# Ledger of designs, part 32: VH-VL binders against BTB/POZ domain-containing protein At4g08455

Target 1, 243 residues: BTB/POZ domain-containing protein At4g08455, of Arabidopsis thaliana (Mouse-ear cress) (q6dbn1)
Amino acid sequence: MRCISCREEYLPRNAGTCKECYVEAGETEEELKREIDDLKAKVAFLRLSSSLDHGTSSTSRSFTDVVLIASEDNAGSPPIPAHKSVLVSRSPVFKAMLENEMEESLSGTIKISDVSYDALRTFVYYLYTAEACLDEQMACDLLVMSEKYQVKHLKSYCERFLVTKLSPDNSLMTYAFAHQHNAKHVLDAALSQIVENMDKLTKREEYMELVEKDPRLIVEIYEAYLSKQVNTAAGGTSTSKTS
Short names: E, the ipSAE of ESMFold2; O, the ipSAE of OpenDDE; V2, 0.75 times the mean of E and O plus 0.25 times the DockQ between their complexes.

## First folded at step 20 (VH-VL; framework fv_socazolimab)

Design D2 (from A1 with light chain S96T; at its last look DockQ between E and O 0.55; V2 from the best seeds 0.72)
Fold by OpenDDE, look of step 20:
Structure D2 (fold): chain C 243 residues (1-243), chain A 121 residues (1-121), chain B 109 residues (1-109)
Amino acid sequence: as target 1 above (243 residues)
Amino acid sequence: EVQLVESGAEVKKPGSSVKVSCKASGGTFSSYTISWVRQAPGQGLEWMGRIIPIFGTARYAQKFQGRVTITADESTSTAYMELSSLRSEDTAVYYCARSPIFYYKHGFDYWGQGTTVTVSS
Amino acid sequence: QSALTQPASVSGSLGQSVTISCTGTSSDVGGHNYVSWYQQHPGKAPNLMIYDVSKRSGVSNRFSGSKSGNTASLTISGLQAEDEADYYCSSYTDSTKWVFGGGTKLTVL
């Protein structure tokens, strides 16, 4: 039979498509599903709880009612204007800050510690657009901010980015970072990377430093490693019985 | 803007100790490594050691092993370098330098302004 | 650990190209691509110019890095007066340490 997609001859047992086309179609479907889910998440994130459909697009400075200032040490950085309504809708922490008539609410000034101006600017921009240009450092900074201010959507966004930047060389450091900042997806991915490269990574000085820092993390690594080994051993026995 | 601000100049006697601080601002302190690099007058750069704040662990150049201690305080985003048993040859500008943890092997992207330490009798 | 080997000085005329070499061993420069270059003006802290042998850190495209065997090279094209400075190479080592070159003084003629 000829494949409907590629027109190549395929074995009759396949439902109208060759195995390759079927797999490709499946992958495409999964990708589309992910995209749809991502879009839904973005729409949900951008939905303002308050009836003020202020078109998210115009960061128009015209009706800003709060400013964010990066760390006290950056006395020279310009304040970043924002809308309380947007901040409150995007972050439970900002909601709590601004609803409780705290100094920040009264003054209209929110001081953000331990953040660069660029990171803060990018953070605020994301709250309006759900978009950010990330490098590894920006992703780390925003991840920390997202955790602090409980912006789940941003945290997920940063984690996904960082996962794509994982390598054996940075996996141990990334693992520790992820653990410290409760970045579960990054942690899992880093752990997987470490487990796959245990023969190399256990010989590195960074590994010994991790042992010194937190032996519990090492236990977690080995648990994951053992789990993988057991699963691999179990899978190998099942394929031999069908021949 | 990311800044590393070091403590002021020091004048020390031979045999004494010096502790230099490096305060990091404008970033997540836990996402960096901090190295100390010194430069004697008219000489080149010499790496002394580094600390990984998230690990709390330091590593040192062999030349300074046993004489240098590098520490970090995450709560204040400050790294410290203490050098003991000072000699005249330790007269130098001491720099702290940052490396992001994701590419900590790649280089030092930000530097402190340097702290001049003078060891004189 | 022995410093990486750099020429003590290089000179070039305005608009010309100069190359600074940095020679190490298989345990540093030759072992991986973790080679960086720094520019230092008198009385100033070093500035990162190149990392990972050839990646620019926010610097002009006049600066380029390369590596062959145990030798890394920094090339500065279209030499300008402001390029007069000391240049240092650095490499990560297998022992999880950093090593610097001896530095090269660049004079612009």
Scores: ipSAE 0.808, ipTM 0.916, lowest interface PAE 0.7, mean pLDDT 89
Fold by ESMFold2, look of step 20:
Structure D2 (fold): chain C 243 residues (1-243), chain A 121 residues (1-121), chain B 109 residues (1-109)
Amino acid sequence: as target 1 above (243 residues)
Amino acid sequence: EVQLVESGAEVKKPGSSVKVSCKASGGTFSSYTISWVRQAPGQGLEWMGRIIPIFGTARYAQKFQGRVTITADESTSTAYMELSSLRSEDTAVYYCARSPIFYYKHGFDYWGQGTTVTVSS
Amino acid sequence: QSALTQPASVSGSLGQSVTISCTGTSSDVGGHNYVSWYQQHPGKAPNLMIYDVSKRSGVSNRFSGSKSGNTASLTISGLQAEDEADYYCSSYTDSTKWVFGGGTKLTVL
């Protein structure tokens, strides 16, 4: 069973579902533990829909009972049909929206702003399959949507992807982005990149712009830098001589 | 669909100012930068400056030092470029263009349709 | 200075190949900086064709980019009538600003 959505943009070391295809021979114990945790999370995500479903509308694409519309996209974007039972099982936000007689529950229409049709389609596809073909921009779009709709499995998936795309060049802007969108794993990875490249990055214009934006973020960077400096001086010397 | 839609064409007198808007739709505004690029009739592309919306900060080409102000409003996903003390040589098409933060050095992946600004007596 | 140098015009016959050069300095093209290429038809916004040295998704395989020293090159093979346009190179410089080349008008004979 191969990952069809990844076939064209297939890259080594992508996080998520594609790691299931590379099981076992030659991987480290820690890599295998991470792969097992990812698989367990995906299975739990998919089983939640099945466990909560007692009707036919949630087990097939036929008999859809709600549509999602990318309201900030072009006027010709088609509605995306879905099953309320799938939405509520994957998202506490959709659960509250659709089970509490809100406007969306009564109209059968969910309008979502600040999203393209393609991103919304990919988001809905993920709710059904736990799969999405990501690029950097799609991962940002889905991360923001997953935070808004509290789809934690998708948020983690997007974060793992974005961490693989971090570099010193994009670390300052990515740090601010992750801070704004509560993306803890991306935040920590960006902070590490910044600390490791302080001498290069502090000379960049973007660094001065980050100071202008929020000096508290600069304090956070320097505190992390100082902690690493102390840890390297004290711990590295002693651990090298004993181990 | 990802789009950048600019405000309509403007005719201005010398010495006045113009403010062009760029509405971004179909994407996450905080995940990219916005640049302004102009093109005078029969001429090439000229970068004017950019804003990084996640920082709220702008930087400009030296040529436009003191005359251009670029701002962004994340709540409306809109960037603005204001050019003051207009002269006849400022007659051009003004484009907004974006560059996503993860590969912002790789170029501008989406462009607005262009706003014609005509400065005439 | 800071502008990137392109030939003013290039021509080629249908089905042939042409190469457009973009020459800068060690602070833009020649550094670790990326070079991008844009196609612009009359009355239209520029369209990104090449980012870094890679072709943008959805762009014909007839377009390819390369870079050596302080010179980047766009090669268009199998010329077609619709390839007749203006072509611009661009780089994000070590001074943290964007620069464009002067543009090259491609004429397909």
Scores: ipSAE 0.741, ipTM 0.857, lowest interface PAE 1.0, mean pLDDT 82
ESMFold2 (binder alone), look of step 20: mean pLDDT 89; pTM 0.919

Design D3 (from A1 with heavy chain T33V S99N; at its last look DockQ between E and O 0.65; V2 from the best seeds 0.77)
Fold by ESMFold2, look of step 20:
Structure D3 (fold): chain C 243 residues (1-243), chain A 121 residues (1-121), chain B 109 residues (1-109)
Amino acid sequence: as target 1 above (243 residues)
Amino acid sequence: EVQLVESGAEVKKPGSSVKVSCKASGGTFSSYVISWVRQAPGQGLEWMGRIIPIFGTARYAQKFQGRVTITADESTSTAYMELSSLRSEDTAVYYCARNPIFYYKHGFDYWGQGTTVTVSS
Amino acid sequence: QSALTQPASVSGSLGQSVTISCTGTSSDVGGHNYVSWYQQHPGKAPNLMIYDVSKRSGVSNRFSGSKSGNTASLTISGLQAEDEADYYCSSYTDSSKWVFGGGTKLTVL
């Protein structure tokens, strides 16, 4: 049977719980703390800049005042309507672009190169909702865009997703990808995966290709490997026999 | 959706070269591995080689070593395959195909439409 | 040429099940290698159906993959007319190269 305190959520009560439920309550508390922190970060991300509170409101419906266009899609993909206030609140790059009387702020059009329409649409959706449906491909696409436009909340979201998809098999290519796109959390996770599996991975052709790409990355891998070996104050486990 | 669009059909003379392009869209090019696979009339699929754009390195099937060059241009999200010293036996449909770096061992999830290369005198 | 062995043809009646085998070695099928399956209709590019033993998203549940020892298998249940096509297996070998099977023509009777 369950104890009474597992049921109380709205008011703190004295704990009269069994030891097993007490441990479960502590684990549940830590899970809820993580969820609260995630929600706080999401709320902070969705808030509008206070500097935009000073702006003049349009009396003509308060509708969108800028469009984004995917330049890679030459087939005339639909423009994506947005609000300058949202873009500026989420991205220092859009803030600089739209508040300094640049061509984009005057024309009401932002052309974004190197993106698909689907990725741009998902990116804009995230700026409004802090939500995106990810697979590995979309996470890579949004990570690259989040770095370009300095949307740290989205970058972290994409990185956490990609870290869950790491394996020894993909770690070498993911390491190079993370290095190129400044994805530190993915980089650190990939590096750890490589160090843990060096005896297998150094035999792969992809390892030689990484050497060809950039020997400095190989130096970083070996430095990480050696630093792990240096931290052996206990000297590991040894077997001794009595004669 | 991810799409791979190849260049148009080619008619070539023996001894010449052909260069087929493969433009990738709907994703981040540096997160792909691009392979070239050919199919002669009435024959099966034959892997020629691949490029890893994030490395900038290519590797080739032994049969094509020395005749094939695979390159990539990240700025245009385009891979290229150049086959030299063409023979009539090189008459085939040439496909580009990709796999994502996270699953690069899991096979080719997207294919180009194929480029017919005909080698005749 | 192909390093993986497939039967040249397989047939089955509407509604039946058919299994296509793909046999290699411990360096291309039997180890930690992933075996993929492609369907190719005449005049069209191959289409990935199965990667390893998992069905690709959007592929009918009638298609399933399995692997035992050095042999991978594609099973198609409830055969339909549109299943008539060529089927290829492929793997990434321990020598870091792709290989294809010779292909299997499936005829639906």
Scores: ipSAE 0.755, ipTM 0.872, lowest interface PAE 0.8, mean pLDDT 83
Fold by OpenDDE, look of step 20:
Structure D3 (fold): chain C 243 residues (1-243), chain A 121 residues (1-121), chain B 109 residues (1-109)
Amino acid sequence: as target 1 above (243 residues)
Amino acid sequence: EVQLVESGAEVKKPGSSVKVSCKASGGTFSSYVISWVRQAPGQGLEWMGRIIPIFGTARYAQKFQGRVTITADESTSTAYMELSSLRSEDTAVYYCARNPIFYYKHGFDYWGQGTTVTVSS
Amino acid sequence: QSALTQPASVSGSLGQSVTISCTGTSSDVGGHNYVSWYQQHPGKAPNLMIYDVSKRSGVSNRFSGSKSGNTASLTISGLQAEDEADYYCSSYTDSSKWVFGGGTKLTVL
């Protein structure tokens, strides 16, 4: 039979498509599903509570009622204007901060500690657009901010980015970082990377440093490693019985 | 802007100790490795050691082992370098330098302004 | 750890090209691509110029890096007056440490 997609001859057991085309179609479907889910999540994130249907699209400095300041030791970063309504809608922490008539609510000034101006600017921009240009450092900074201000969508965005930057070389550091900042997706990915490269990574000085720092993390690594080994052993026995 | 700000110049007697601080501003301190590098007058750069704040662990160049202690305080985003048993040969500018943890092997992207330590009788 | 070997000085005329070598061992320069180059002007902190042997860190395309065996090289093309500085190579080591070269003074004639 000829494949409907690639027109190549395939074995009759396949339902109209060759195995390769079927797999490719499946992968495409999964990718589309992910994209749809991502879009839905973005739309949900950008939804302002019904009372503020004001088109979030225009970062228009018009009618801003709050400014965010990066509290760096260097007095002089320009304030970043924002709308309380947007902040409140995107972050439970900002909501709590601004609803409780705290100094920030009264003054219209929110000081953000331990953040660079660029990171803060990017953070605020994301709250309006759900978009950010990330490098590894910016992703780390925004991840920490997202955790602090409970911006789940941003945290997920940063985690996904950082996962793409994982390598055997940075996996141990990333694993520790993920633990410290409750970045579950990054943690899981880093752990997988470590487990796959245990033979190499256990010989590194950084591994010994991790052992010294937190032996509990080492236990977690080995648990994951053992789990993988057991599963691999179990899967190998099932394929031998069907031949 | 990311900055590493070091403590001021020090004048010390032989046999004494010096502690230099390096405060990192603008960023997640736990996402960095901090190294200390010194430079004697008219000489080259010499790596002394590093600390990984998230690990709290330091490693030192063999030359300084037993005489240098590097620490970090995450709450203040500050790294410290203490050098004991000072000698005239320890007269140098001491730099802190940063590596991001995601590519900590790639080089020092930011440097402090340097702290001049003078050891004189 | 022994410093990486650099020439003490190099010179070039304006608009010309110069190359600075950095020779290490199989445990540093020759073992991986974690070689970086720094420019230092008098009285200033070093600035990262090149990392990972050949990647530029926000610097002019006049600066390029390469490596062959245990020797890394920094090439500066189209020499300008502002290029007059000390240049240091550095390498990560197998012992998870850093080592620097002895430095090269570049004079622009």
Scores: ipSAE 0.859, ipTM 0.944, lowest interface PAE 0.6, mean pLDDT 90
ESMFold2 (binder alone), look of step 20: mean pLDDT 91; pTM 0.932

